# VH-VL binders against Regulator of G protein signaling 22 (RGS22): the designs that were tried, part 16

Target 1, 129 residues: Regulator of G protein signaling 22 (RGS22), of Homo sapiens (Human) (q8ne09r852to980)
Amino acid sequence: KFSDLLNNKLEFEHFRQFLETHSSSMDLMCWTDIEQFRRITYRDRNQRKAKSIYIKNKYLNKKYFFGPNSPASLYQQNQVMHLSGGWGKILHEQLDAPVLVEIQKHVQNRLENVWLPLFLASEQFAARQ

## First folded at step 4 (VH-VL)

Design b14 (framework fv_danvilostomig_arm2)
Fold by ESMFold2-Fast, scan of step 4:
Structure b14 (fold): chain C 129 residues (1-129), chain A 118 residues (1-118), chain B 109 residues (1-109)
Amino acid sequence: as target 1 above (129 residues)
Amino acid sequence: EVQLVESGGGLVQPGGSLRLSCTASGFTVSSYYMSWVRQAPGKGLEYIGYIYSGGDTAYASWANGRFTISKDNTKNTVDLQMNSLRAEDTAVYYCARGFDYEGYFDYWGQGTLVTVSS
Amino acid sequence: ALVMTQSPSSLSASVGDRVTITCQASQGISDYLAWYQQKPGKVPKLLIYYASTLQSGVPSRFSGSGYGTDFTLTISSLQPEDVATYYCQQYYDTPDWYTFGGGTKVEIK
């Protein structure tokens, strides 16, 4: 049902507000930023680079993706680090699309399996129009 | 040439505070995560915490609440603020540059001695 | 949290001997392990990273091996300048990505 929610602007906004109320909006923000990156054309090199750097700085740190509340397990974090070429490359270089896609998969798994079920069972979901 | 130089160490009384500074040259601190490690006289290496490019920090459990790491990208420095110091905090304090897979320290400063005594 | 245990805590050997130091992690850390050398009164120096990759400028008599939980540092032919304390360090696990072992003091008989 996550794809159904993504195709409905009102439902998506209610889900976003639900996550904000629970101080858990980072997963949806990360998913959305990576989705936006994936939709930038290859012709638009400067915009892709800027978006990649933004995503890297905002999410690929010990406060989120490499932190205790990460959507990825320690093993999965390690796989992403390997795909990235290590911390030095994360700090100095633009991240390749395959790395961002892998990150997005882990984020989407938690959105679908943890947050969406909680949202659907919530009073906020029931109260929506 | 990569260099790290610590400063600010000295004698401080129990319960006091002290701020250490690490000056980096030959590279940009904003591009690396930077860590503090200490070593009490005759003892082993003990990790304190780190700060990375975005400014976020993490600390060893024993250091959390008493020690704070910060940085100044313009000055290319990393600082360690130490509060509520105890005799057990007497140690040489090193700053170190972390690299590759968030981990090993390829460059270390020479260290600065902090002595906590009356 | 993740604990690194080194053995022995100290050893004495003769010049030319093969010296082996071990490091055990309390959980699997893949190959995310580094070894450091600290000579008396000196700053620690990186010897090995990723369990077996020798740092540039380090003599070839030093080698590392291991994967998962059990790791070994070997000095194939001990030299007088190798008198030092050696530390292992894991950089796999969060939040304590820089857990050090207790150190192994290497002395000459």
Scores: ipSAE 0.009, ipTM 0.511, lowest interface PAE 13.9, mean pLDDT 83

Design b16 (framework fv_danvilostomig_arm2)
Fold by ESMFold2-Fast, scan of step 4:
Structure b16 (fold): chain C 129 residues (1-129), chain A 122 residues (1-122), chain B 109 residues (1-109)
Amino acid sequence: as target 1 above (129 residues)
Amino acid sequence: EVQLVESGGGLVQPGGSLRLSCTASGFTVSSYYMSWVRQAPGKGLEYIGYIYSGGDTAYASWANGRFTISKDNTKNTVDLQMNSLRAEDTAVYYCARGFDYTEPYYYGMDVWGQGTLVTVSS
Amino acid sequence: ALVMTQSPSSLSASVGDRVTITCQASQGISDYLAWYQQKPGKVPKLLIYYASTLQSGVPSRFSGSGYGTDFTLTISSLQPEDVATYYCQQYYDTPDWYTFGGGTKVEIK
């Protein structure tokens, strides 16, 4: 269901606008930024490192992933913390692809199981055409 | 009142095993990193390992393979299983909590148990 | 192989003296350092975390400073109840690197 949404540009934009209306666009932004990272060829170390640092600085902080409205439970936040090698590694170093993929899974879970059902049941979805 | 109480210490022979238990009251262990720290008589503090809120563990290299940390969220307890004990393992064993993930800057062990003495001797 | 080195191993000072204890990390640990106080026969007590943040309930005569590899604990005016061993601890990374310094025993003359 979520994969169907991702394959339709118009439906994707309607979902993005719905999330923006509910002040929840950060989940989709985080998912998209990590997806972009995953599409960078592994041989381009400089570009992958820059994107990883960007994602880390934007999302791996108390304002989002480690904050009160995180898409991850405390259990999942601590799993990511442990996999990253602790706060020192998160705050001062690059995050590796496996860690980013794990984060993306938690973000996708809330998108699929909380926001997508709400979107499909919304008047905004019905009015989309 | 927030408290940690260790139990299970005692005398054990070299090569033996012992299980320590740490009971938390006034908070839930499921929300914190929980650590074990030991102190040999007249010596300094030595970190053993932790169990994070999600259940996975990590150990100091010297403890890995001999010591195992586990928890029971329902009973609100954290255990330390010690195997293949040596005379050098004689120490007071402390259970402590940390706030590793709650605040970005609050990574101290703020609550400690009173400790339980383990003596490894023939 | 991250090593925490404390100095001095022990010191003796008079009531009212300014006492300084140092802690050096063998590699950079940013601000991820805590200080603990252990009075004779008692459990360790957290004094300072994140190198310079004073734990609630700890007297203001205690202060911490430092960044990277060099850290200092200061007692601005030593009191009789401050007789204890003080430990630094890094928490920059995993338990293999969660290490305590050797401790500094503070006594009154």
Scores: ipSAE 0.006, ipTM 0.575, lowest interface PAE 10.5, mean pLDDT 83

Design b18 (framework fv_danvilostomig_arm2)
Fold by ESMFold2-Fast, scan of step 4:
Structure b18 (fold): chain C 129 residues (1-129), chain A 120 residues (1-120), chain B 109 residues (1-109)
Amino acid sequence: as target 1 above (129 residues)
Amino acid sequence: EVQLVESGGGLVQPGGSLRLSCTASGFTVSSYYMSWVRQAPGKGLEYIGYIYSGGDTAYASWANGRFTISKDNTKNTVDLQMNSLRAEDTAVYYCARSLDFYEGWYFDLWGQGTLVTVSS
Amino acid sequence: ALVMTQSPSSLSASVGDRVTITCQASQGISDYLAWYQQKPGKVPKLLIYYASTLQSGVPSRFSGSGYGTDFTLTISSLQPEDVATYYCQQYYDTPDWYTFGGGTKVEIK
């Protein structure tokens, strides 16, 4: 279960290495970067803005979230686009926290329903014991 | 002293309207998300809605259209306007403070609550 | 809609007992979960946020755990002043981050 894995730092690290081995690290990286953003205090506006811009530049583009290997369906990508205020807002403005949370949900869904089952069935998981 | 005090509760006839006010002391409401939560006698907590520092509001689906949240930065108050009241709206109404989204939307400060009774 | 389910709805235990109450989310909410204590006739008070972070001034006998969908509040040694109803609250989902569980009433035998 994904929540069990996230509660165990050692097993989380094994999952991270499994994803690296399969060239599928972007989902976990995106999830983790958004999680870090979500932990920055509202009092540190400069750090929150910088992290938001970093996440936007790294993930909210056609190479990942709006690309062919996106964790979100085309319908879900369009919903995120609408929630963000359109492509122009994504390119030129800081993203609101609710948009990042919505993105993280789609990323988490693929981690839970695609990558975690593959990890649990893998030789890497068996060998970690 | 940091505190929230609600006022404006009382008896209202079904179909009537009532405005509650929440006065903040020791901090400014413009820096926080401010919410209203209610609790019917002997029942659990039920979220109504919030107003964020920028002024936009969001409501639970059941409250949308009947309840309106506003704020007055000069008076440092948050108001809840309630319309078309029904017997099931009888409850203690709390205003509550949340830090901006990413320190969490948990309520670190609650007012004492004000009782609204809707009956004929 | 994201539903928070608490169990049990009520329990009775003796002073000194370990008490556990659970909260389940209908979908993953990471650790964006808070616990509140409401003593009879009193205002709710924040006990725990981010699933396991204890609010300043809350006794160490209270602890929280969990991630994703399954969460637990534990009172390691129940005291008379702990008689209260306890509520979990998720603050992960937008736009309805304020969803509360139904509450668990804790009483002393």
Scores: ipSAE 0.000, ipTM 0.521, lowest interface PAE 14.8, mean pLDDT 83

Design b2 (framework fv_danvilostomig_arm2)
Fold by ESMFold2-Fast, scan of step 4:
Structure b2 (fold): chain C 129 residues (1-129), chain A 122 residues (1-122), chain B 109 residues (1-109)
Amino acid sequence: as target 1 above (129 residues)
Amino acid sequence: EVQLVESGGGLVQPGGSLRLSCTASGFTVSSYYMSWVRQAPGKGLEYIGYIYSGGDTAYASWANGRFTISKDNTKNTVDLQMNSLRAEDTAVYYCARGFDWTEPYYYGMDVWGQGTLVTVSS
Amino acid sequence: ALVMTQSPSSLSASVGDRVTITCQASQGISDYLAWYQQKPGKVPKLLIYYASTLQSGVPSRFSGSGYGTDFTLTISSLQPEDVATYYCQQYYDTPDWYTFGGGTKVEIK
């Protein structure tokens, strides 16, 4: 299960390495960056703002979340767009926590239902120690 | 050599069902979005739907509920199951390779099969 | 539903002519647009993706431009082998994903 994987640092590292060898690290990177954002205390407004902008610039573009490799379907991309307040806010404003959480759900869905099953069936998983 | 070959086309009665298969060689379907597109005689291209690496599918509104796309990564095939066929479903059906889902950009459909003719008539 | 409209439906031009085909989306699709060429009796071939990126092996006389709702495909100097029907395709919106335009038939006079 994905939550079990998250509770074990060694297993998480094996999963990360598996994704790197398959040139498919973007989902886990996106998930991790959003998770880090969620852990920043609300009182650290400057760090939250910087992390939000970083996530927006790195993932909310045509090369990832709004591109052909997106973990979200075109319909789900449009739903995230609606939640974000439209194209103007996605392109020019920092993103609110609820938007990032929704994005993280789509990313986690592909990690759980595509990548984790492939990892568990892989030679890399079998050879882990 | 990278190629796609469709099979399973033929004559079918209205209300009938037909299953088309697309066999890939020179690459693995597990790494790509795989699409079905059709073209009625003398008409334009019409998108049916796709299946991507994880097995999830998406369909044009008109195809949803009647057409089902599936794949077998071991056999390297993509299938289109067509149910409740109508005369207007008469067309050449193409299997096409989309992008490698690990690539950062959409490349359109760069490899197409030769097509297989489906004729729906009484 | 998102509709792709191509103009003209057909055209005839002379070898060496500049040919322009237009494609309009009923809603903004950013630059998620591809162009395909289908020669008589042949399967479609990808020419351009991402509105303006030329597919490998496609002659430089082909170019694409546009963003949002208005897109153009240009053939700078029409050749005999360019006789074909050209289709635009959006891959931005759902559920009518990857909607094709109606096609533009290009013939030589």
Scores: ipSAE 0.006, ipTM 0.516, lowest interface PAE 15.1, mean pLDDT 82

Design b20 (framework fv_danvilostomig_arm2)
Fold by ESMFold2-Fast, scan of step 4:
Structure b20 (fold): chain C 129 residues (1-129), chain A 120 residues (1-120), chain B 109 residues (1-109)
Amino acid sequence: as target 1 above (129 residues)
Amino acid sequence: EVQLVESGGGLVQPGGSLRLSCTASGFTVSSYYMSWVRQAPGKGLEYIGYIYSGGDTAYASWANGRFTISKDNTKNTVDLQMNSLRAEDTAVYYCARSLDYFEGWYFDLWGQGTLVTVSS
Amino acid sequence: ALVMTQSPSSLSASVGDRVTITCQASQGISDYLAWYQQKPGKVPKLLIYYASTLQSGVPSRFSGSGYGTDFTLTISSLQPEDVATYYCQQYYDTPDWYTFGGGTKVEIK
């Protein structure tokens, strides 16, 4: 279970390495960056703004979230775009917390239902210490 | 109040062993990563190792094999067992806490430290 | 092994001066860097985490910046109570997750 993985530093690191060897680290990186954003206190507005812009520039583009290998379906991509206020907002402004939470849900779904089962069935998982 | 208190420091001869204890109050050690850090007199900080909620430990390479970290969730304590002590192990030993992977492994709370002197 | 190098090892400045301390990682550590203050005879105190985030209760004259391998701690207007040794610490890489820099001793002239 994904939540079990989050509570074990060594198991999380094995999962990260598994994804890295399969050139599939973007889902976990995206999930982790959004999780870090969510843990920044609302009092630290400059840090939250900087992290939000970083996440937007790194993931909300045609190479990942709006690309052919997106964790989200076309319908879900359109919902995120609608929540963001359209392409103009995505390209030129920071993203609000509800948008990032919605993105994280889609990323977590693929981590839980695609990558975690593959990891648990893998030779790397069996060989872990 | 939230605090960490170390105990067990003292004078030990080279080759000897010593057990340090860290008592937490105002929070439970089972919710945090608990670490030991030392500082030789007049020198910098040096990380030793940690133990986390599930009981698994990890150590700096130089400490592995001589130092062992354990905890007792019921007593809310974290211990450091030190074996085969050398003069170079003379230091103030600190207990420190950190949050999980996503909240950061920086140390937000430190104990006052306990001095271990290894000398003949 | 991931090595953290601090510069300078010591400095003396006047009250009101801008003080800058640098920390360099031998490998990229993203923003997984903290700064600690240790006053003479006292325990270390967390100042900054994630390279630039101020710990609650830390005066705004302290700031951190950097990403990857190069990091800076700045005290915009040095006060007498800031006399201390400052340490950077990475928490990015295993097995030495909490490698500390050698420290920078800040004194008043």
Scores: ipSAE 0.000, ipTM 0.511, lowest interface PAE 16.8, mean pLDDT 83

Design b22 (framework fv_danvilostomig_arm2)
Fold by ESMFold2-Fast, scan of step 4:
Structure b22 (fold): chain C 129 residues (1-129), chain A 120 residues (1-120), chain B 109 residues (1-109)
Amino acid sequence: as target 1 above (129 residues)
Amino acid sequence: EVQLVESGGGLVQPGGSLRLSCTASGFTVSSYYMSWVRQAPGKGLEYIGYIYSGGDTAYASWANGRFTISKDNTKNTVDLQMNSLRAEDTAVYYCARSGDYYEGFYFDYWGQGTLVTVSS
Amino acid sequence: ALVMTQSPSSLSASVGDRVTITCQASQGISDYLAWYQQKPGKVPKLLIYYASTLQSGVPSRFSGSGYGTDFTLTISSLQPEDVATYYCQQYYDTPDWYTFGGGTKVEIK
């Protein structure tokens, strides 16, 4: 169902607004920023580097991905840390596509299994147009 | 005002155990790396270990197995359980807070320290 | 384990002198280095973080420099209140996060 929502811009916007109402926008923002990174052509090296640094600084920290409300389990956080080359690489260096794809998978899991069912059962979904 | 206060230090016999507690005020321990650092009389600073967000801990190699760090987010406290104490564990024990999430993990605030003396 | 080597272990200088203390990491740590001041009988105080960023409230005579493995703390004009032991500390990603150097005791002649 999540793929259906991704293919409909209006439904996607309603879901985004629902998440904002619940102070839970970070998962969708993270997913979207990584999706944008994945769609930047390999030849746009400067754009890809800038986007990966932005994603790293915004999400790969103790306030989100490595924090108490992370979409990833502690084991999964440690696996991402290992793939990244450790905290020093996360703080000062670019992250490559395989690391970002793994992060996006964990974020998407919570969006699909926690937030999407809540959205579909909500008054906001019923009243949408 | 950020404040860290250690308690629980004292005299203990070799082979004994002791629990230290660090009470934080002016911030929440659940939002920071919280660490223990010790200093033997007249000697340098020695890192023990930390605890963060989900409760997971990491220890210096020499401390692993004898020292355990825990926290209580509701009480806003961080504890250090010390077992199988030896004379060389005699030191002032400090509780310390790491810096901001985005600035890295240096210690911006320290408690006053509590003395642990291990002797017969 | 990542080792921090600090030198000299002690020094004596006169008021107004330029004092330099060095810290060397056994592995590259980028700029993940902090400096602390511990006055006799007192708690350590943060002076510098990220190798060169001065902590708020610390006098401008203190400065730090370095990257990778070699780092320096400089006191441009030593004052009597600067008598203390100074420690470097790495916080790069290693199994032993927050390793301290052995300390440098600074005394007035």
Scores: ipSAE 0.005, ipTM 0.507, lowest interface PAE 14.7, mean pLDDT 82

Design b26 (framework fv_danvilostomig_arm2)
Fold by ESMFold2-Fast, scan of step 4:
Structure b26 (fold): chain C 129 residues (1-129), chain A 120 residues (1-120), chain B 109 residues (1-109)
Amino acid sequence: as target 1 above (129 residues)
Amino acid sequence: EVQLVESGGGLVQPGGSLRLSCTASGFTVSSYYMSWVRQAPGKGLEYIGYIYSGGDTAYASWANGRFTISKDNTKNTVDLQMNSLRAEDTAVYYCARGSDYYEPWYFDLWGQGTLVTVSS
Amino acid sequence: ALVMTQSPSSLSASVGDRVTITCQASQGISDYLAWYQQKPGKVPKLLIYYASTLQSGVPSRFSGSGYGTDFTLTISSLQPEDVATYYCQQYYDTPDWYTFGGGTKVEIK
C-alpha cells in the first residue's frame, strides 16, 4: 500500500511529517533523493553527477546505509558494495542507476514494513482528517 | 602507537627503478584505503594513487604505467614500485591512510616520508 | 580537470592577528574539502574535513567555512607555532585523483 501513499500528495506529506516528529526521516529522504535522481535526463550530465555525489555523501556512510540502523542487512550491504564492481567504484565514481535502484529497494522495504504500519496505527494518522 | 614508516628511498639514476615500502603499526592495512603522495623539494603535495582494502588500485593519470601500488596483509605493508624514473620524480614520498573504511576521502595519518633523488 | 587555487601564495602576519586563507575550486565540490598543515621539515597533519569539521586535537582557533567553489581557512589569533604551509584538498571529483591546492605559506613578521 505504499504505492497508494505515493499516488496521494496529501497522504505522502502526512507520512513525511510523522517521520519528522519521530526523528526517523532518513529512509524517506533517501528514497526521495534517489527518485529525484532517476527523473533527471541524461542531457543533464552535470546535474546527475552532482545528485549522485550528494546521495553518496549523505547516505553511503556509517551514519546511515553502512551503520547499525541501516535499512539493509549486513548481507545486503555487502551485495550493494559489489553490485557495480566493488566498494571502490561506488566510492570513487558517480553512483550508477542500478546501484541506486538497489539501495532504494532496501529503503522502500523498511518504509513499507516498519514505518507505514506505525504511521497507520498512530494518532497523527487518525487526526489527519 | 598508531604510525606509518616509509623506507627504501635513496639515490637512483635516470631510467632506474626503486621500490618503497610503508610499514603500518597499531592498525591493519587490510581495513583501510592506503595512498601514496609525494612532494618535490620546495613544491606542494601531489597525489600518486591508492590501494583499496580488497586489493584494487587506482592511479593519477601521470603515474599510471610507471608506478604500481601493492600490499602484503600478513606483513602489514604497502609498497610503491617506481619504474623509468626521471629527474622530475625527485621528491619526498609519503604513505597516508584514508580516515575510515567507509569514509576514506581524507587522510588522518601520514608517514614521515622517504626521500628519492633521481640524478646522475 | 578540476583545479584548486589557493590565495595568497604566502603571507606574513603578527602574533594575535586574524589570518584568512582561501581556496577556490574550478567547479562545485559541495563540502568535499580538507585542510592540512605542514610545519617546516614535518609531515602534513589533517586540520579540517568536510570544509568545516575540526579534527580531534586541533586548537579551536582554527576554523573552516565554505561550500561549492569558495572556501576559507581562518586562524582567529595567530600563534608562533602556526608558522606552516597550509594545503586544501578536494575529494569530490574522483576519476583517479584527489587534488591539492598549491599551498599558502604563513610566516610571522
Scores: ipSAE 0.007, ipTM 0.563, lowest interface PAE 11.4, mean pLDDT 84

Design b28 (framework fv_danvilostomig_arm2)
Fold by ESMFold2-Fast, scan of step 4:
Structure b28 (fold): chain C 129 residues (1-129), chain A 120 residues (1-120), chain B 109 residues (1-109)
Amino acid sequence: as target 1 above (129 residues)
Amino acid sequence: EVQLVESGGGLVQPGGSLRLSCTASGFTVSSYYMSWVRQAPGKGLEYIGYIYSGGDTAYASWANGRFTISKDNTKNTVDLQMNSLRAEDTAVYYCARSEDYYEGYYFDYWGQGTLVTVSS
Amino acid sequence: ALVMTQSPSSLSASVGDRVTITCQASQGISDYLAWYQQKPGKVPKLLIYYASTLQSGVPSRFSGSGYGTDFTLTISSLQPEDVATYYCQQYYDTPDWYTFGGGTKVEIK
C-alpha cells in the first residue's frame, strides 16, 4: 500500500531510487513538492507563495502536467484548469490549495496504480531484503 | 522560423511621444507573453513591461503611467506607446517573447531593436 | 525590491580558459534564473533557463548551476566568438517584475 510506503523512510527511499533508475522521478517529485506545500502554515504567507510559484512553474506546463506523459487525462487536465479559474489565474496568481490537492491526487493515482506495483515486482525490491 | 522586427524609433524632443511597433512572424502573439526591454547606450538591459495572451498588461514601476503596451492579434503586432519622454529614455528598445504559455518568463526570442534618441 | 548582482563587471581571459561568472539574488529565487549572451552590436540571445537548462543550439561548453541566491555561468573553454556581455535575469517574482543583473563583459587578452 502506498500509505504504508509513505510511513517507512527506508522503503520510500528504495522506491525513489527505483523511479530514478527508470527515468520516472517527476511523479514522485511533484507529489513531494505539493506535500511540502500542504504542510506550510497559512501564517507563512511568503513561504506558501514561493512554494506554489515553484510548483506552478515546474509542473504546470506542457513538459509535464499538460503534456503527453501527464498523470492526468485531458478531461482531468480541464478540471484542474476550471478549479484554477482559468489560464490567467495559473499564469499570474498564486495557486490555491484545492488546485494543488487535485493535482496531487492525479499524481498519487499513477504512483499507486502504475509505479508501486512495478516496484514491488522488481528485482530492486527483492534485493533490498 | 520565429522573427520579431521593431520599427518606429527615431529622434524626439524632450516631452514628446513615440509609438514603437513589433511585427511577429512564424508564430501568433495571441499565444505568448510579449515584452519590451530597453538598453541605454553602453548600459545594461532594463525591463519595461509585458502584455499576455488575455490582453492584460504589467509595467515596471518607473514605466507605469508613461508607457503603454498594446497588441493587435489580427495584424500580429505589439506596440509600445511612449509619452513624456526624457533624455534618460534614450535607448535601443527590444521586443521579446516568452517561449509559450507554460514555460515561465525568460525571453527565448528577441527583435533586433530600434533606437530612440531623446534630445533637443 | 529584488536585486541581481553580477560579478565580475568585466574579465579578460585567454582562448581555452575556463571562465566563471557569478550572479547573486538579494532573496531566494529557487531556480528561476536565465542567462543571456549579447555580442557587440547584436541582440541578446538566451543561453540557459531554470538555472541549468541549456537552450537548444547553444554550445555544450556553456553550463549553469546554482539554487536559491547564488548562481554561476561557466564557459569550459573560451572561444573567440564568446566575446560578449553576459546577463542573468530572475523570473521568480513574476509576472509583475523582471530583474536583470548588471552584466559581465568577457574579453580575450
Scores: ipSAE 0.000, ipTM 0.516, lowest interface PAE 14.8, mean pLDDT 83

Design b30 (framework fv_danvilostomig_arm2)
Fold by ESMFold2-Fast, scan of step 4:
Structure b30 (fold): chain C 129 residues (1-129), chain A 120 residues (1-120), chain B 109 residues (1-109)
Amino acid sequence: as target 1 above (129 residues)
Amino acid sequence: EVQLVESGGGLVQPGGSLRLSCTASGFTVSSYYMSWVRQAPGKGLEYIGYIYSGGDTAYASWANGRFTISKDNTKNTVDLQMNSLRAEDTAVYYCARGFDYYEPYYFDYWGQGTLVTVSS
Amino acid sequence: ALVMTQSPSSLSASVGDRVTITCQASQGISDYLAWYQQKPGKVPKLLIYYASTLQSGVPSRFSGSGYGTDFTLTISSLQPEDVATYYCQQYYDTPDWYTFGGGTKVEIK
């Protein structure tokens, strides 16, 4: 199960190394950065704003989420764009938590249904024991 | 019908300033990214900058500091303020509408352009 | 800085000819490329976006293809009204978000 892997530090590190070997670590990095944002309390407004801007600049661009390496289909990319208020809000404003949660769902889907099965069948997974 | 009409072009001395205006009809500028693009006589298209629906602007690096884009949603106009003009700024200046709020990257409607000549 | 290079700078062809013009990006831009037509004395007109999607109202003799760094605009059967300068434009990356190519002038022999 994906949640079990995320709760085990050693298994998580082996999965991260597997993804780096396949030049596919962006999905896990994106998932992790959004998860960190979700754990910041509403009272830490400056920290939440800074993390939101960081995530926006790193992932919500044409080199990843809105590009050919996206974990989301074109339809899903357009839904996220609509929820974000369009490219102007993405470029010039911080994003709301519901938008980041929606992005994380699409990233998690590829991690669970593409990368995790490949990892479990890999020599790297077998060698971890 | 969607229309963009530029005004304010003319002859200016080097070092001078000029303000161009673009009047939109058939749509509201508050719902679109609006851009300025110029074209020197006999040369190609050169991007200047944009203003997005929320009001923030971005500029090509060569234009930053000398050119300023603003808008008036009530009048449905977009302006380009040009300062410290040089002979190299001689061009036809176009305003252009981004295709869609969610796809502002390419331009479906352009104004006819207004000529700015910088000469002594 | 991302540079867009068009070739040829100009060409002459006969009515009915197949005409191909090329646009090359200095780095990969996926399919984030548009093509414009500018007839003499007229404003630019959007022909194609996302490398191959034809704008409404544009004749089917125009088509675009390419991905990454190499892109082409094809006119399958050149018509007299196609005399114009054609420009590609990338919209992949900043800071020059909307970098245009130098243009290709198409004339009839």
Scores: ipSAE 0.006, ipTM 0.536, lowest interface PAE 14.3, mean pLDDT 84

